# VH-VL binders against Peptidoglycan editing factor PgeF (pgeF), part 21

Target 1, 264 residues: Peptidoglycan editing factor PgeF (pgeF), of Synechocystis sp. (p74606)
Amino acid sequence: MTMGDDLWGWQNINGSPYLTCALLAPWPHAFFTRAFYPQLPEQLITYLDPQGKAFRVKQVHGDVTLTATEIGQTPLAPDSTHPPADGIISDAPHQGVWVASADCTPVLIGDLIGKRVAAIHAGWRGTKARIVPKTIDKFLALGSELKDLRVALGPAIAGEVYQVDPWVALEVGQSVQAVQKLATEEQQWDHLSTMVNPPVLPDAEPEKYRLDVRRINQLQLLELGFAQEQIAVAPHCTFQMEELFFSYRRTHTKEVQWSGIVSY
Key: E = the ipSAE of ESMFold2; O = the ipSAE of OpenDDE; V2 = 0.75 times the mean of E and O plus 0.25 times the DockQ between their complexes.

## First folded at step 6 (VH-VL; framework fv_canakinumab)

Design a6 (from v11 with heavy chain I50Y; at its last look DockQ between E and O 0.46; V2 from the best seeds 0.00; counts 0 for: pae E 7.3 > 2)
Fold by OpenDDE, look of step 6:
Structure a6 (fold): chain C 264 residues (1-264), chain A 121 residues (1-121), chain B 107 residues (1-107)
Amino acid sequence: as target 1 above (264 residues)
Amino acid sequence: QVQLVESGGGVVQPGRSLRLSCAASGFTFSSYGMNWVRQAPGKGLEWVAYIWYDGSDKYYADSVKGRFTISRDNSKNTLYLQMNGLRAEDTAVYYCARELEYFDSDAFDIWGQGTLVTVSS
Amino acid sequence: EIVLTQSPDFQSVTPKEKVTITCRASQSIGSYLHWYQQKPDQSPKLLIKYASQSISGVPSRFSGSGSGTDFTLTINSLEAEDAAAYYCHQSYSLPLTFGPGTKVDIK
């Protein structure tokens, strides 16, 4: 079982399902499924807020998060209509912020008091680069308080089936401060593999490991001082639940689902 | 000034191994995904393998999976293709090709001159 | 895998004539279709990216159009130097695949 299993619920629009999280109930939000492909945020936002404006970025598997205002001020990515980033924070009401993902972890954040919301694309590279902690730091810099934030880690490829090379597992694991502080790689491996709900698991194939990217993000948040009840982790696996989600690891296609949250 | 130069091709017998190299110059090699594409004599282009800019992900055509290994040494600005268990149907000119960008742009904007691999008894 | 087909296989054209090459995908690939030119004894050269986007250094007589499953490469006024094979290529899904190619000769 994954923490927060009881916080997740299914909704539908005209028979098409999408996922919501009770921690984010104050805000219109959705982890959309493959049923909504190929609709874009500009279309999808109408289901959440008819007055809302959609914001998205050119995702680059980096660690940059932009405010809605900064999006308009940042140079565009090459051959794109959007600036390069992997996170978005709202800065006014009726702003829907969106990220696209298949196997990567979509993260939605709401501030109960400050009213800002965020969407973050956290693949293993962004996770390694600590994009979620960096986004939290940006929230704090903008006047938010940690205790007021609610975080939902959406559908992504589960650790049980996400096979990676050893160096990937270790480097992503080392993004957790407690792991980085361990003196030897052996100690680091041991910690990552033996802790409760371990983010790194052995694989049947030699010299391969399974990596739980959502767990790593959760650990990063906990290290920042988040309480467990502030964080919800979806139990849904994009790889295994092919009827509902796209998975690049499964099909190696360009299809993605969108996750979004709207400020009020 | 941007250039890819393949090497390592030659004539080999079936079942043998060969290692191709692709030397990159004139650009930041470590910032680009790289591919191998081959072309049998008088035939079309066939994608062989793809490797991410940091080497973290690798993909292969079914025709070479389990036999070929793509790798790179970014410190040496070099792409490699280790070919094991070579077959007659592997006979081709092998090109290394750079992706336009290491993000979503998957077009190949830079190609090497190619190196010929001939597998024959 | 996504199969790409091209039409025609071969075309002999008089200089200054318009050339049209079609590429069809076995399934929708959006705009993830690219065109290459390969002259005899040379490496392929990128002509058009993402169905219709121009490439720096490529003559303006080359253009691309289409989306989904049907794509077209157009040479508005064929030059003698345009004698070559032309390949479409999809990057929508792995394995990456190429069309069989269209050979354009000059009459």
Scores: ipSAE 0.466, ipTM 0.812, lowest interface PAE 1.1, mean pLDDT 95
Fold by ESMFold2, look of step 6:
Structure a6 (fold): chain C 264 residues (1-264), chain A 121 residues (1-121), chain B 107 residues (1-107)
Amino acid sequence: as target 1 above (264 residues)
Amino acid sequence: QVQLVESGGGVVQPGRSLRLSCAASGFTFSSYGMNWVRQAPGKGLEWVAYIWYDGSDKYYADSVKGRFTISRDNSKNTLYLQMNGLRAEDTAVYYCARELEYFDSDAFDIWGQGTLVTVSS
Amino acid sequence: EIVLTQSPDFQSVTPKEKVTITCRASQSIGSYLHWYQQKPDQSPKLLIKYASQSISGVPSRFSGSGSGTDFTLTINSLEAEDAAAYYCHQSYSLPLTFGPGTKVDIK
């Protein structure tokens, strides 16, 4: 069934493409492309909700998610403009929550009933620290129910091209509890490399592996009890699709794209 | 007080090695990316190397790549620069510098006093 | 590699006058441009971050402007203690690079 299987749609503003996900259709949202650089969330939100207020954080590759209220209440370090965190949950209508990325996974979440939305920056460090499960726990503590959540994992570096050292692949893989509980590292490697749609792939270079960080985040969500239809994973690779996305692995530049979702 | 203090500079013959240290105090060292920047006598500033806050990633200027190694020991609040195969053109004051807002390589808000390395026969 | 150029190389300026220093990047670097002051025999000191943002403890007479490829550091009313070399620095991409410096001296 063709129409029922297409969760990801390209949209256009004045010739500039951006991506949306059908699971998040109730909320104004976007995974913007490089074509919107150097626009910031304060400008980008006007495409989604002209009455909305943009919220963002100083991403530190950690495991902290703040509410919009907590952002306003967090004392700033000297010469900082945003509090440190890697995820944001809305706590009122017309709040846009935003993350920047250039290979790390942007995760957008909506609560169909509780109306809260979130944006998470999930690189390999945050994924190892389980920022996505911790954010889900925060949704639940705020009164959300897991069955009502919809999660979109946006454009990121694909496992097919994301070369990493062995310890990175293993330690990020161990953030999946089914892997962590295996008795030996040999069993953990075997599981990570032989499961259906494996998150760890071989590399041509000796003593290197390839890591699919989006797949690891998906596995973490499935272990929490999400049904597969609650999770959408973008097939888009920021490294390989250079006309559409910036990639830190490709260029080592600070350019980013923004992804955001607005509460109602 | 937030402070960076370099040590280990000196006079050395070409081809020899030196190890520089940078002792950090007054801030959470493990939360910040760190850089080495050098300044030859009478010349401008030249970036040398950068290391991620957890030591996972390291980057070097082309002029030192393969000869210098940046490292850190977060348990000792210390940044290091191992300099091998020293050449006359490596003669400079070497500064360690703290990255202001880490996402990757940013403005340098705290600098040490510098340590002089002189490579001379 | 992004090349930064500065002009002028040298200025001799009377106290209370306005000083303008320009920095030009070989390609667009957005606002990822920072300014440092280095007084004689001292370490560099951060003056301005991200082209125009102030730094705690830096006198308000220092300001920055620009984006893309063209940037300016302004000292609105030069004080004697402002005699120094001034460097621009881009943090947009590796390798990080500095401008060659502008020396400001008191007449």
Scores: ipSAE 0.029, ipTM 0.599, lowest interface PAE 7.3, mean pLDDT 91
ESMFold2 (binder alone), look of step 6: mean pLDDT 93; pTM 0.949

## First folded at step 7 (VH-VL; framework fv_canakinumab)

Design b1 (from a3 with heavy chain T106D; at its last look DockQ between E and O 0.51; V2 from the best seeds 0.00; counts 0 for: pae E 5.2 > 2)
Fold by OpenDDE, look of step 7:
Structure b1 (fold): chain C 264 residues (1-264), chain A 122 residues (1-122), chain B 107 residues (1-107)
Amino acid sequence: as target 1 above (264 residues)
Amino acid sequence: QVQLVESGGGVVQPGRSLRLSCAASGFTFSSYGMNWVRQAPGKGLEWVAIIWYDGSEKYYADSVKGRFTISRDNSKNTLYLQMNGLRAEDTAVYYCARDLGYYEGDDYFDIWGQGTLVTVSS
Amino acid sequence: EIVLTQSPDFQSVTPKEKVTITCRASQSIGSYLHWYQQKPDQSPKLLIKYASQSISGVPSRFSGSGSGTDFTLTINSLEAEDAAAYYCHQSYSLPLTFGPGTKVDIK
């Protein structure tokens, strides 16, 4: 069972709220809200670690995760001061790693023993490409152990309101190995729609479905061997909670909120 | 050479339908969002619709919602605009334009076709 | 929707003079403002992206500045071939919108 709303708490800076997760309590971290717009990670880091350095990348809805060191070694994206990627892993103390999102799923990771932290931008495309599992593999390659990792999936557009085309729902669903192993698409659809807390639901509009991207990411993590207690999924919906979050699906604007975690 | 070529324009009566095509060449068509932009005679530019590079999302101007449908066939390097219920105010040169940017397909237009004229008249 | 306005609507300029065109947005759009040139009987051409970034193949006499709500396109020394309509375009929010255009003629 997913841990509920009791793992998630609100904090405040000068009257502006931001969200934290109990699973990540050992690390300064924040899922910031629209109240902090237009501040950037270089500014926001001061609220989490006064001596911290902020790391961010040019997000491209891909499946690449870079270490803080690799960020300095990777060619910059066109017309950007940052290299293209959608995940960052720290490799020294006092590194704040950040991702921006509106409706896409921000993922923060902490290693209790290895001390590395990560921030991942997981939209449906990155999720389909299994960016979170790939990032976990990179943790393991760097010496981390799965049992020591804690993962928080932050505010994103909820499955209840995220309408997508059938092929998107199926392709994203097929990123779960247990689903892909099913013999027919019909069986795959059935499984995605009838499992506990189903990631795919029908929509009132014909030929549309509702997709829970956070649930897909959770399923991917569980397949890797994560215990349910290692994963927290925020119940907050960026689309429905207008007073706190930006949502591209709702307003089709370029505003984003930042999510970050700092190593120690 | 990167190129966009529109076709399908012509004279049509109000209430009728017309389908425009835009043939792309010289680049990986499936990697770019695509737009339709129109220009009434002697007037400015008006955005009509956008489609993501993989066709996963489509958005329309209010003036054409419910009447126009944007689509693409990446295997044919072709963009389409199905126009139903045409009105006199839809009279314009219709351009297809390649979308470039760091979002899925809603930034600036770096390549434009020559345009195709649609005239809606009784 | 975000409304873009331009100033002036029209101007006639002597060659080698400096031309300044202003675009104003109804709300802040950061740097998500782009400029296009359209010569008579031609398709629009991208001139400037993201308020101030240059485009390959565009003469250096063209430059852009501004952020938020106020933007400027500058032609440092007008050439005869620069006679055209110029449009600003915002990509901050859907629907995507254009300014009404500024027509530049050569005296």
Scores: ipSAE 0.583, ipTM 0.840, lowest interface PAE 0.9, mean pLDDT 95
Fold by ESMFold2, look of step 7:
Structure b1 (fold): chain C 264 residues (1-264), chain A 122 residues (1-122), chain B 107 residues (1-107)
Amino acid sequence: as target 1 above (264 residues)
Amino acid sequence: QVQLVESGGGVVQPGRSLRLSCAASGFTFSSYGMNWVRQAPGKGLEWVAIIWYDGSEKYYADSVKGRFTISRDNSKNTLYLQMNGLRAEDTAVYYCARDLGYYEGDDYFDIWGQGTLVTVSS
Amino acid sequence: EIVLTQSPDFQSVTPKEKVTITCRASQSIGSYLHWYQQKPDQSPKLLIKYASQSISGVPSRFSGSGSGTDFTLTINSLEAEDAAAYYCHQSYSLPLTFGPGTKVDIK
């Protein structure tokens, strides 16, 4: 683990690398790599907290976040051993909350004072539906304060390589209120393409754009009132870093990596 | 109670087009991914195309890419396959099949339709 | 593209005897392998998901095993209604693929 300007540190277990974020240093956490496949959260949690219990959901690319208690009270998804959701908030000590990804953004959140932690699966669909802001609202409803939250946006497909249809780029971009308020679609495209660190980039194909989903989530958090220092965005691209990560866009295969954080 | 019913099959000449439909009933269609699978007479099963539950992702077998288009209308509980540039090799029974989605490997076919026959002959 | 092969192509089996069908993948697919039964002039029916997981309403005489590249479907005591073609199917990666099928007849 490193400190200072470098928020992201590589760790190692038996030759297998995983990533941690300095903003989340108070909590055992990891953005695991492909090297840990096919291990599941029930095994992976032992590296983080031998006393911990793993919680996970059937991810459906939606906007629902459940507490660990609510997981036990929510009907299972059809033909699944888990309820449908895309985010989990802890509600007791020694709870590990986990999400799987292979290009979608894994988001880990810690509350320095309220002790709650969360894991969110944020692909473009969940980002359009504002799952991260909705999860922050749930933290606040549970008694957290915005200033105490720390958010890490983990390895995901980078905007520079994430080709999408125009309607996807526009509709996800419109989830940012500053974009939605603009009077015309032309103004919305211009804003999304020309702002500092733009979330929408041109593509060589005339009917395509490139979309930075992590940047959109970052913009949503800033609009909620987060200071930049409360948000860490991983520079790692799951598509480009083949040796470390699975990528659905690269291979069209079902393998995933897991990211998790444990409450104390 | 869950049912899938294909229609639109028939006999056509090479190079022509057909549109297949698959009507779904007895379940929430918009919660499921959908597939087309075909079977040439006396042969095995061949996957043709998949569309995600919300229509946002579509993927095709190499043998049909560029010629076939999968689509869905969730308001009508209907799956479609537009088949252009038909060839003799496309002669098959076409089945629609339901799956559960993208993550956690729910991409098996739990409900199948009766099939509709497409014959491409000169 | 992941190629699935099946063995044998055909079996003629006396009722109440055991049937074993193998499926081999051209690369590791974990447990993303499923088995289907297709009776004459009928649509396929799912028998086993994820290599070995049972399906509600499928008789217990059907079981599956394996992972990685080698998979087996077993019918522990064949009944007359089990005469059918059997297909393996991988959902590990696109394009999705099926094995060529194994036909099981009653002797």
Scores: ipSAE 0.214, ipTM 0.687, lowest interface PAE 5.2, mean pLDDT 91
ESMFold2 (binder alone), look of step 7: mean pLDDT 92; pTM 0.947

Design b2 (from a3 with light chain G30S; at its last look DockQ between E and O 0.82; V2 from the best seeds 0.00; counts 0 for: pae E 4.3 > 2)
Fold by OpenDDE, look of step 7:
Structure b2 (fold): chain C 264 residues (1-264), chain A 122 residues (1-122), chain B 107 residues (1-107)
Amino acid sequence: as target 1 above (264 residues)
Amino acid sequence: QVQLVESGGGVVQPGRSLRLSCAASGFTFSSYGMNWVRQAPGKGLEWVAIIWYDGSEKYYADSVKGRFTISRDNSKNTLYLQMNGLRAEDTAVYYCARDLGYYEGTDYFDIWGQGTLVTVSS
Amino acid sequence: EIVLTQSPDFQSVTPKEKVTITCRASQSISSYLHWYQQKPDQSPKLLIKYASQSISGVPSRFSGSGSGTDFTLTINSLEAEDAAAYYCHQSYSLPLTFGPGTKVDIK
């Protein structure tokens, strides 16, 4: 079962709130709110680690995760000063890795033993492409052990209000291996909508569904062998909490909040 | 050569329907969001609608919501605009335009078609 | 919606003169402001992106500046072929909006 609201706490910098997760307590980290806009990671890092260097990428709703070292070796995205990717893994102390989001799911990861940290941007497309599992695989390839990882899924648009087309819901749902193995689409729909804390629910509007992207990411992690206690899912909805978060679905503007974690 | 070619325009009476098409060539159509933009005679540009590269999201100007439907067939490299309940104020040259927003959905329009004229009159 | 205004509405300019067109947004749009040129009986053409970034194939005499709410398009030395309407466009928020346009004629 998902770890509840008790794992999540609010911090404050000069009257501006940001969110932290108890699972990631060993690392300076933050799910920042709209109150910090328009500050960038290069500025925000100073609140977490005065010695820290900020790393970010040009997010493209893909499935690529780069190490901090690889960022310096990867060609830049068009019209950008950063390479294209949607995940970052640290490879030295005092590296702050960052992702930007409005309604998409920001994911922060810490390795208790290996000391690597990660930030992942997981929208429905990246989730469909299994960016989180792929990032975990990269952790393992770098010498981490699954049991030592802690994962926090930050504020994002909640399944209660995220309306999508049927094909989106099904494709994202099929990114869960247990769902994909079901023989028929009907069985897949049934499973996605009737399981505990279902990631897909019907919508009042005909031919629409509600999708919980964070729940899909959680299911993907569980399939990898994560224990429930290793995963924290924020109950905060970027769409419904206007006073704290930007939401593209709500306002259709370019504002984003930053989520970051610093290695030590 | 990158190209967009609109078709389907013509003269129609108020309340009638019309379907516009935009044929794309010279680029990977399925990788780009697409827009419709219209221009009334002697007037400025007005954004009408956008559709994401994979068709997952659609947005409309208030002036056409509930009446117009944007769609695409990536297998045919074609963008569509279904216009129902046409009004005199819908009279305009309709352009399709490629959006360079990519994953952000909306950005600048780097390629435009030649436009197709829609005239709504009694 | 974000409303864009332009100044001036119209200007007639002698060749080789400097032309300045202003675009103002009703709220901050960061650098998500783009400029288009539309010559008579032609489709719009992208001229400047992200307030100040040049476009391949566009003459260097065209430049853009600004951020937030105030933006400027500059033609350093006007050529006869530059007679056209110029539109600013914001992509910061939906609905996407255009300025009313500025018509530039040649004396």
Scores: ipSAE 0.806, ipTM 0.903, lowest interface PAE 0.6, mean pLDDT 96
Fold by ESMFold2, look of step 7:
Structure b2 (fold): chain C 264 residues (1-264), chain A 122 residues (1-122), chain B 107 residues (1-107)
Amino acid sequence: as target 1 above (264 residues)
Amino acid sequence: QVQLVESGGGVVQPGRSLRLSCAASGFTFSSYGMNWVRQAPGKGLEWVAIIWYDGSEKYYADSVKGRFTISRDNSKNTLYLQMNGLRAEDTAVYYCARDLGYYEGTDYFDIWGQGTLVTVSS
Amino acid sequence: EIVLTQSPDFQSVTPKEKVTITCRASQSISSYLHWYQQKPDQSPKLLIKYASQSISGVPSRFSGSGSGTDFTLTINSLEAEDAAAYYCHQSYSLPLTFGPGTKVDIK
């Protein structure tokens, strides 16, 4: 059988749709839609594991991933009941790890053998800072093996509609080591715009580009040695699919959807 | 200790330009979003513009779009407002304000400057 | 654009009495509503964040309540120094907006 046939499935709870990924089938997980607003992870986890405990952080668009234990040991963010971070790794059974998004990429990770799971909030700033590779390094330091990891990059703003300034596109692109090692910026731009499935696209507006943050994260994972079959990339665009997702770029409002995965 | 000080206000003819500055001290300027808020004489507060902590995003009130440009120089701890094509309706005290949208989007304004007066008259 | 309205426009209050100021949003803004005080010839000062959360250095007589579209600022026992204009502000959605203000005077 081929693992590319259809990895993404729509599920339904009383008319409210949510998305699952076949690579993560061993774990209760979801990329929830706007239909579940204003429910929080403490409520949402009951759909996945009624015995589960929800863990979340105050997302700061950084590169820090905490274990569930480290969350209790980390000082709280200003004006928050949560410590600052952008990723969470489970360290015991029945832990749900959660991230909020409204265009930034929610990344869910499972370890088939070590049983650890993770959720990562990967916007362009966290992607530039390589939060996903750093989280993989943390899995390995905890005893995981790369071959056992499965990664799902969930609904986010699509590169085809994500207009950015040139410096943003270039600096995020340089987080791919193959790009960073090129001798000139001209070579870097050329590579980013002409490779197969390019992460940088042209924009009709002068001095603007379009950036595919999910594609950059995928490239970072491939450079770490992941096989393509270990990585699923959702085709869903939070900006374009207004009926299903909130989008900060579209409305500049505070609503988010949650994505989570529960450990055994 | 924590301080914001605006400068660059004055009397200017319609159609001319002014550049306002806001000098920050006593905190890590590059960690905070910054706003301009104005108040016409005898009137209420009106939000003008916001810039993210790293300068990556900028947003404007409809009344100033295309005429005003917000910017920052984090190496000098300074916020700017370039005001072009000034009109009588732009006459106001202009405040800079620190946004507690720490690493994030918009939030509340916890520190305000003293304001600088811009008067647009023939 | 989210329009904020305030009531009353003006309130003259004897010392030690309770002051209530309301702010209404044209659509739900959850709890992304903040209150500011502006004394004559001074810059605005933050009083309450997120509808009801206190600010260090602000007297405990100031409190806030509400969520969604209806919000209230309360001064539980008015002091002479509280004569000022009071503004609500929403940070839920761009463009950011303020209410028109409520002037509170001492009788």
Scores: ipSAE 0.345, ipTM 0.738, lowest interface PAE 4.3, mean pLDDT 92
ESMFold2 (binder alone), look of step 7: mean pLDDT 93; pTM 0.953

